# Miniprotein binders against q5jf28, part 10

Target 1, 318 residues: q5jf28
Amino acid sequence: MERERLIKTVEAILRGAGYRVARLDLKGSCFDLVASRLFLLLFIKATVNIDTITEEQAEDLKRLAKFFKASPLIVGLRSKSGELEEGVVYERFGIYALRPETLYDALLNNELPAVFAERGGLYVRINGELLRELREKHGYSVNELAQLLGVSRKSLLNYERGEQAVSLDVAIQLEEIFDEALAEPIDILRAKVEADLNVKPETPLEREVFERLKKLGLGLVKVKKAPFNAISTEDDIRLLTGIDERKTRSTIKRAEMVAEVGRIVNSGGVFILEKTKAEVVSEVPLIPKESLEEVKDADELIELIDKLKKEIKEKLFS
Key: E = the ipSAE of ESMFold2; O = the ipSAE of OpenDDE; V2 = 0.75 times the mean of E and O plus 0.25 times the DockQ between their complexes.

## First folded at step 7 (miniprotein)

Design h2 (at its last look DockQ between E and O 0.87; V2 from the best seeds 0.00; counts 0 for: pae E 1.7 > 1.5)
Fold by OpenDDE base, look of step 7:
Structure h2 (fold): chain B 318 residues (1-318), chain A 102 residues (1-102)
Amino acid sequence: as target 1 above (318 residues)
Amino acid sequence: SPEELEKKIEELERKAEELSEEIFKLLDEAERLGDPEAIEKVAWLIYRAMFLLFRVEYLAEELRKKGDPELLKKAEELLREAEKLIEEARKRLEEVKKRLEK
């Protein structure tokens, strides 16, 4: 119940901020929402407790974010330690985690959070050069200012170099002493994440399909926790690629989700099956794996996909 | 009694759900009107109310764990505040409807 309301709330916030949004109803997915506005793309995992995200989900979420040049986010309400605070950025597996309030402020009020939680404390990054300039302008030595703040000389020098985050309490004291904002905002909308894009296929069918798609010139990014099994790519071509043994109700549902996600991330969709007749579900072709033998390259595969979409559209209007 | 406390917790959870459903209905209605001013004004109140309801639910869970009567009072206060925000959102939506009908 609470999770559903959280997802609906986050979706509403994104729509209110002028994002195009697709919502996934897929248990165990690494994201629940994908949202796009201008040059911003967000992949969002919504979870009441942020400590429930698995490492596999986080790795796939980072993988999608890196591939699409998007920001990954976890939106939640609590952790194992208690309620999340408003205006505070948390982290799980290298992904920013925050409350829906913090997302609201960032998207609708243009107020980025500056406070982050680490090791049970609250910290900020400060403009170290500005801190040095202000210290010198006010006539403080490093020792005098360090003593005034209750920090070591080494800590203050690390602050001025940007090598060490400042405790929230010390940051507040600095801003009070100098009457200037020193805290650097955390751009949660443009988070840069590292991810391994070289994940191996898990099934014999995935191996076979991946080998064939590679022969067509396509690069492949395996994803485990999504409605698709991989992203296939060549230059401007991007295909959200599902792989199944046979058409099931799950295949149909995932194809519908792939169509919705594809609209947001400006990507086509295809499902490659061990055994099927060629058909289209929600603008997503389901093709037999043997159809990959009939095409020579990625462009011919796109032409095949587009032909299948057109033939179905013509049959619906005839 | 522990039984009376659990009944109060269940009531908080039930009310938070009922108010959440009302909030989403108001949001859907605001979106259907297509008026940017209506959406902005109503959405702001709606989001604030929903944020309070999340805190009510957290407090209800903490109350179940700790049995602290102060958590109950705080949850009831936040619930009343959410009800006020929802009522204000409803009024603003009705004002916009009246403007669009003219």
Scores: ipSAE 0.761, ipTM 0.907, lowest interface PAE 0.7, mean pLDDT 91
Fold by ESMFold2, look of step 7:
Structure h2 (fold): chain B 318 residues (1-318), chain A 102 residues (1-102)
Amino acid sequence: as target 1 above (318 residues)
Amino acid sequence: SPEELEKKIEELERKAEELSEEIFKLLDEAERLGDPEAIEKVAWLIYRAMFLLFRVEYLAEELRKKGDPELLKKAEELLREAEKLIEEARKRLEEVKKRLEK
């Protein structure tokens, strides 16, 4: 399976670059990998065809990236138009998309991409101030350089002001003429994204649990396409929060994934169930929703979580 | 001859799968050794081979759509290059293993 090979390859690239990595096995998730290194945090969706990303997945990926101050990425091999080009950055829903080769070069060779795809072809943003300095140093007027490049005077002025990207062909010509690096890299590791964090609960149970968590002083960021339903947060507290009717095999797998993701994003995890006996799966407590009425604030919720984890450990080793 | 082309495409895909399995075996083995400087060159060869195999798989899909003999020729060239990289990676990994056993 090509997609599984892609995910494994991306995971290997990240680990080879020194990232701590969690890989998800959840169909339809907004990300497949989360990785961290030296204040860098990446949420990555790996997909063979980047045009198969849904708007819901993309919006959730951006919500996670915005909340965790992470860079979202799509890593893929092709689009509806054909194979993605190595070293070229594409964009879907405001998220950068690129080949695994491009990720490899960025992480292991310290070579960020500079070429991006847009309607009409491939483009490069250049250092416009340096372009002006080089033009003047070489004795070209704006008209003379524009004529040499086959562009309008207006376009050249816009390049120098930093108001317009150049075509790839023009970028190559400029570097041949001036023998200088003019291209500005695209920082795929620190991308900034817009996201709407005001998402409503999907079910009556979610609504009920969110209201109880809000009464404890926790803020909530709802997500739809992740192993957890929301992030519960207050000051230094962050909980990857799952919600289910009851414990199933799916619930257990999601809790295990939440534990792995939590280690990467330095966050705790909890599942709140309609009906359950309190227990712990992979250091993630599963508690009945009634337990939220037994605590008065976020600190007491954390104490309850820690108490449950300690009690289960002591029982197993008594 | 569509039958001959489909048989060739299936052979490309079969070989790409075989080489991909070898690649992941080599990656797993390299991870277990834990010598980063000696493994770095092996890893580079392995990743380059995997990248070529992704392109072979793309060309196989395009061959089913278009049946262009030049695409077949290119896919076979990339497959041979990937196999060479995997063989070199295997040799270097065995050298690292031998050195570390002492």
Scores: ipSAE 0.598, ipTM 0.848, lowest interface PAE 1.7, mean pLDDT 89
ESMFold2 (binder alone), look of step 7: mean pLDDT 81; pTM 0.797

Design h3 (at its last fold request DockQ between E and O 0.83; V2 from the best seeds 0.76)
Fold by ESMFold2, look of step 12:
Structure h3 (fold): chain B 318 residues (1-318), chain A 102 residues (1-102)
Amino acid sequence: as target 1 above (318 residues)
Amino acid sequence: SPEELEKKIEELERKAEELAEEIFKLLEEAYRLGDPEAIEKVAELIYRAMFLLFRVEYLAEELRKKGDPELLKKAEELLREAEKLIEEARKRLEEVKKRLEK
């Protein structure tokens, strides 16, 4: 109930800010929402306790964000230490984590957060050049201001050079002394992340399908915690690619989610099955793996996908 | 008693859930009307109420762990504040509806 309410709240914030949104209902997924507006793309994992996200989920979230040039986010309410604070950015596995209030302020009030949590407390990055200018304008030497703040001369020089963040307490003191905003916002909407995109197939079927797709000239980005198993790509082609032994109710549900995600990330979808006849679920073809041997390259695969979707549309109108 | 405390916690959680359902209905209704100024003001009240409800649930969890009467008092205060915000949001939404009918 609390997690469901959190997801619905985040979805509402995104839609209220003009984002197109797809919401996933997949247990254990690396994201619950994907949202797009103009050139912005967000992949969001919503979890009540941010410490419950697993390493596998976090790595997949970062893989998707890196591939799609999107910003990954964790939106939550608590950590092991207690309730998250409004306006504070936390970090888990290199992914920003924050409360829904902080997301609301960023998207609907155009107020990006500036305070981040790190071992030792809360910190702020400041405009070091402006700090130096204000210090000189007010007639303080480096030593004088450092003494007033209770920090070393070396630390103050590092602040002015942009080489060190200040504690929240020091940031407050600086703004009181100079009566100006020195804090630099954290761009949670355009976060850049590091991710290892070379993940091996998990099953013999995945390995066989990946090899067939590679022979067609497609590159692959494997993911473990999503409604699809990989992203298949070459040039302008992007396919959210699912792999299953047989068509089941779970397969259909995942294909429906792939269709919705695909609309947000402007990518096609396909499921490759060990056993099936060709069909289409929600604009996503389900094809037998043998169909990959009937095409010679990525362009022909796309033509097959488009042909199947057209044929099914024609039958519905006959 | 422990039984009395648990009943109070359950009442807090049930009321928070009822208010949350109403909040989403109001928010959907506000967006369907399409009046940008009214939507922004109504939505702000609704979101602030929803954020308070998340805190009420956190306090309920802590209350089960610690049994601190001050946590109960704070949770009840936040719940009442959420109710006031929701009522104000409802009133503003009705004013917008009447304005648009003219």
Scores: ipSAE 0.722, ipTM 0.897, lowest interface PAE 1.1, mean pLDDT 90
Fold by ESMFold2-Fast, scan of step 9:
Structure h3 (fold): chain B 318 residues (1-318), chain A 102 residues (1-102)
Amino acid sequence: as target 1 above (318 residues)
Amino acid sequence: SPEELEKKIEELERKAEELAEEIFKLLEEAYRLGDPEAIEKVAELIYRAMFLLFRVEYLAEELRKKGDPELLKKAEELLREAEKLIEEARKRLEEVKKRLEK
């Protein structure tokens, strides 16, 4: 299957570049892979056709990236307009989208892309100040160089001021004329995104749990398209927090994913259920909602989580 | 000639498929060892080789469409690099196995 091959290819690129990687098998998730290396953290959505990503998925992806100081990326093969080109950066809902070959070049060859697609054309941002210096050094007037490139005088002045990107054809002509690298790379690995981190619980159970966690002193960031419902925070403490009415196969599978993601993003995990017997799945405690009434603050909640994890390890050891 | 080019493309695709099968087997062996840190470098080499083979397959398809001999040269270079990575992974996996047995 094409999607499965794509995800495996992206995982291979990341692991080959020395990244620690966690992969999710969750339908509708805003990301399929999370990868960390040194100070870089990437949340990646892999989709054959980049137009299939929904606005809701994109919003959650940006929210996770903003919270974790990470870069969101979409890796895909085509769009409504056809196959994506290697070396070209596309955009979907404010998120960079690119081919796996482009990601490979960035991670393993330290070769960042410089060409971006917009309104059906290909464009390049250039070093406008360097362009002006090269034009003057070679004795070209603004009008002379504009005529040579087939652009207006106004466009050339905008290029030199850094106010307008050039077409790919113009970028190629400029580098041929001056024999200098003018293109500015697009730093896809350190993309900064903006997102609203304000929490809005969706269900009565989520509302109750969020209210209680806030009373314990935890900050909350709500997400919808992930294996957890919120990120709970206090100082250096981060918990990927799941909320379910009861323990199901889905709950167990999501707890396993939370454990894997947590290892990459240096965060703990916990699932809060309406009714359950306290237990641990892959280092992630599942606790009943009433347990939140028994702890007085965030520190006691963390102690409860650590105690449950230790008790299970002792039983497995014995 | 077009016939010679098609033959070279078919040879690239066949060799890439053979190496991909080999990579699949090495990857399974590495994961079965159960020591993530000991096998981390072996896994990295395997994944790098796997990606290079995917690039070879892509370049072979582009070569069939465009007929550009530079694409053939690039694909052959990537194929050789993948072979080297697979051999290095094989050697390191053998070393890890010997250490774990002792």
Scores: ipSAE 0.005, ipTM 0.346, lowest interface PAE 10.6, mean pLDDT 85
Fold by OpenDDE base, look of step 12:
Structure h3 (fold): chain B 318 residues (1-318), chain A 102 residues (1-102)
Amino acid sequence: as target 1 above (318 residues)
Amino acid sequence: SPEELEKKIEELERKAEELAEEIFKLLEEAYRLGDPEAIEKVAELIYRAMFLLFRVEYLAEELRKKGDPELLKKAEELLREAEKLIEEARKRLEEVKKRLEK
């Protein structure tokens, strides 16, 4: 129940902030929500305990975020060490993790968090140039200010260079001494992450389909923990690509989710099956793999997808 | 007794769940009205209440682990605060409805 309430709360916050939101009801997915507003795109994993995210889920979440130029986020309530604090950014596998409160403030109050947790302490990044200017303006030597703060001369010089984060206690003392905000906000909405986009297909059918899609000119990004198996891309063409042996109840549910996600990320969807008749589920074509042999390039594949969508609309309204 | 403590924990969890269901109904109603003022003023109170309920549930779990009576007292305080926020949100929502019906 708690996880469901967390997801509903995060969804409500995003909708309240004017985001278009798709929710995924897929156990083990690397994301539970995708949200878009203007030029911001968010992939969100919602988990009560942020330490329950697997490395494989985190890598896929970063992969999706990198590919779509989106920010990945983990929204949670606690960790193995205790409750998450409001206004504090945590990190798991290079992904920012935060409480719903911190997301609320960032989206609805336009207040980005400045405090981050590392190695069991709280830290802030400060404007090192501003710190130096303020120190010089107030007539403090590096040694005098370092002594006043209880830090080493080397630490203060590293703060002024932006090479070292400041403990929260020292940051508070600096703001009190200078009566000026020094904390740099953490842009959780524009987080840049590194990910390997060159993941190999896992099954013989995925290998066959990938080789055929590559022959059509499509680039492929394999994803493991999503309702789709890959993203197929060529220039402006983006296809959330499912690959299954046969149509199952799981295929239908994943196709529905692909349609919803596709609307948010401005991408088409297709499922390529080893054995199926051509059909459409929730505006997502299910095509036999043999149909890939009938098309010459990616444009002809898109034309085939669009034709199938049109033929079904005509049958539903005739 | 351990049994009396578990009953109190279950009561906290039950009450937090009941209040969370009420919060979601109030949110759905605020969105259905489509009034920006209702959404802004009511949603803030509702989200704050929801955030308190997450803290209550954490305290209930910690209480189950530690058996510290101070955790119970704190959880009950946060529940009462959440109830007040929900009641204020409800009143504001009714005021907006009455305005939109005129």
Scores: ipSAE 0.801, ipTM 0.925, lowest interface PAE 0.6, mean pLDDT 91
ESMFold2, look of step 7: ipSAE 0.719; ipTM 0.897
ESMFold2 (binder alone), look of step 7: mean pLDDT 82; pTM 0.796
OpenDDE base, look of step 7: ipSAE 0.789; ipTM 0.921
ESMFold2, look of step 8: ipSAE 0.699; ipTM 0.888
ESMFold2 (binder alone), look of step 8: mean pLDDT 82; pTM 0.802
OpenDDE base, look of step 8: ipSAE 0.794; ipTM 0.921
ESMFold2 (binder alone), alone request of step 9: mean pLDDT 82; pTM 0.801
ESMFold2, look of step 10: ipSAE 0.707; ipTM 0.889
ESMFold2 (binder alone), look of step 10: mean pLDDT 82; pTM 0.797
OpenDDE base, look of step 10: ipSAE 0.797; ipTM 0.924
ESMFold2, look of step 11: ipSAE 0.705; ipTM 0.890
ESMFold2 (binder alone), look of step 11: mean pLDDT 82; pTM 0.806
OpenDDE base, look of step 11: ipSAE 0.794; ipTM 0.922
ESMFold2 (binder alone), look of step 12: mean pLDDT 83; pTM 0.804
ESMFold2, fold request of step 15: ipSAE 0.698, 0.706, 0.678; ipTM 0.886, 0.885, 0.881
ESMFold2 (binder alone), fold request of step 15: mean pLDDT 82, 82, 83; pTM 0.799, 0.793, 0.803
OpenDDE base, fold request of step 15: ipSAE 0.756, 0.749, 0.745; ipTM 0.907, 0.905, 0.903

Design h4 (at its last look DockQ between E and O 0.25; V2 from the best seeds 0.00; counts 0 for: pae E 2.2 > 1.5)
Fold by ESMFold2, look of step 7:
Structure h4 (fold): chain B 318 residues (1-318), chain A 102 residues (1-102)
Amino acid sequence: as target 1 above (318 residues)
Amino acid sequence: SPEELEKKIEELERKAYELAEEIFKLLDEAERLGDPEAIEKVAELIYRAMFLLFRVEYLAERLRKKGDPELLKKAEELLREAEKLIEEARKLLEEVKKRLEK
């Protein structure tokens, strides 16, 4: 399918640019890829039509990005309006969206995009201070340059103060007049996003587990559209935390994904089940909720997790 | 006729699928080669081809909604361009393989 090909292409671009990458196969997830290189971290949702991302997915993507200090990104091919244009940055729910060609240029050719789409057309933010310097050097008054560009005096003043983006057509005219690079790139690799981190538990089991984890001193960031239910955190501890009633095939698949994501974001993983015998799937422990009553704080929880992983490893070599 | 147009669209999609499969095969071969300069040059051709194939699929979908002969012509042009890039990548990869074996 087209979506699978898109995901594979984005993964290849990231790996070619030197990123470590984890790819998810989870229907309805808020991200399909997470990738890191040095201090850069990206959470990427790959969708053929960028208008299919839901508000719930977008909010969770922003929660993950905010918590992990990562840049969220939507990579797609189309919108409801038609094909996305290469080199143009779109926005959905406060998240940048763009074509894989634009990602390729940013990562492999070091060419960040500068053109963005808004209601009414395509725009560019420009270096307003440089614009003013060039205008004065060439002997134009504000009125004279505004007249040449076909814009109001007020608009030109706003351009020079950095308070208003320029239409793409005006940006092209400025390039012709001054023969100088004025466009400011959009840093899609370090995007900052706002997110509401207060999300309530979805089930009674989640509520119970969250309360037990809070008593151990762990903070919690709940997510709905990921292979885990929350991120449990305290000081240097970070746990991608899953919650299920019992071990199912779905539980095992999610644990495998948690392990892969954890390697990229340098976080541990754990699944807390209402009914299970303790075991480990891909270095992610599955423990019964009663185990949370056997520990006094977050450090002891980590010790329990490490002990279980060691015991399973010894069993495999016996 | 609607039947004749659908057959042409299916042929476009079939060929795009075949070329996309070849692209991923060539990427795998380039990675196994282990020569950074050769990998870079082959990858550039392959990514450009893949990007064209995404556009072909878009045009195929538009053709089902509005059977415009100009859209069909454009889709066929893009497909041919992708084929040329893939052939260039294959040729370059084979030349590098021969150089490294010697």
Scores: ipSAE 0.461, ipTM 0.791, lowest interface PAE 2.2, mean pLDDT 88
Fold by OpenDDE base, look of step 7:
Structure h4 (fold): chain B 318 residues (1-318), chain A 102 residues (1-102)
Amino acid sequence: as target 1 above (318 residues)
Amino acid sequence: SPEELEKKIEELERKAYELAEEIFKLLDEAERLGDPEAIEKVAELIYRAMFLLFRVEYLAERLRKKGDPELLKKAEELLREAEKLIEEARKLLEEVKKRLEK
C-alpha cells in the first residue's frame, strides 16, 4: 500500500467513527491527520513503515499531544522486523503504533487492543489482583501455578503485583485455566505522553517574535515539524503561530493547513512575517512583526486578528 | 501457475484501488450535499468498505508471499462485500439528492 492510500484509509476510519478530521499535505510533518470527537482528540502520523519516523517528529507529535491533551498515534503497516499484526500495539519513541485494522476495532467496534509488542515478543498486562484471587480460589500455590505455566515463582509473583507483563502464550494459558479475561486493554485513544514543552527558537526571527509575544503575556510552545512554528497561549486563547521572513507559496499553503487544523483543535491561527502587508489567507491573518509593537497584550492581539478578518470580509462583499 | 497467481493479485490490487477512489468520490459528494444524516450514513458505509479494501490489499500481499489459494478466495469475497457497501452508499446519496431537490 502507498502512503497516500494509507492516509485516505485512516481518514475514512476516523470520519466513519464520527470524528471531525483535518488532513495535512505537508512532507516531514509530525502528523498527517488531526481528528476530534467529543472529548477525544487524536494526532496521527500515518506511515507505511513505522521505523521511518524520526525522533524529532516523534518529539513534536508528543508536544502537540501533551499541549492539546490529545492522544498521539502512529498508524502503519510494517516495521523493520516485518508486518504489524492486527490487535497488537507497537511503540516508537513512547508513541503507540498500530495497524489501521486495530484503529478500526478501537473506534468502531469499541475493542481496545490488549496485546503489545516488546523485544520481539508479544505481551499483555494482566489484572494482578484478579490473578491472585483466582489462583487462591482454585487452590493453587504460587509454586504450583508457576510450574503449570512454565514460569518462575518470581515471575508469577511479579504478575500478581502488576510489576511484570505476561507473555501472550502465558496469558492465554491463564485465561484457559480460569475461564476469565485477565488481559488489560490498552487505551490508545487516551494515551498520556511526556514531552518537553520548553523548546528554544531556532532562528533570529523566531527569537525576536517569541520575545515580543512573551512581552504580550503569551506562553509559547515551539514546534518544528508542523505547518506552524509555535503555539501561543494565554488562558483560553490558543494561536497556531507561523513565522516566516516573507510571504511565499509555502506560507499560503501552511496558512491553509493552520486554518483547517485550528478548526479541529479549537484554536486561532496567525502568521507573523518580517516583511509583509497585513492580509488574510484562508481566515488566517498574515501580519508584519511591527504590528506586535502596536498591541499591549494578548487580548489586543486577538482584537487585531479579528479586525483584520472583518475588514477583509467587508472588502470581499463590498 | 505463479504467473497466473501474480496476475490475479494485481487484479485484486487494481480493483481495490478503483473501489477506494470511488468511495472517496462518494464521500466528497456527501460532504458537498451538506446533509448531516447523509454524511453520517454514507461515512459509515464508506469506512466499512475502506476497511474491507484495506484487508484485501493485506491479503494480496500475504498471498504474494505465501501463495495460499484460500487467501485469494477470502480477498475476492471481501471485494464483493466492499462493492455491495459502495452500491448502498451510492443509493443512499441518490435518495438524499432527490429529497434535497424537492
Scores: ipSAE 0.147, ipTM 0.580, lowest interface PAE 1.8, mean pLDDT 88
ESMFold2 (binder alone), look of step 7: mean pLDDT 82; pTM 0.791

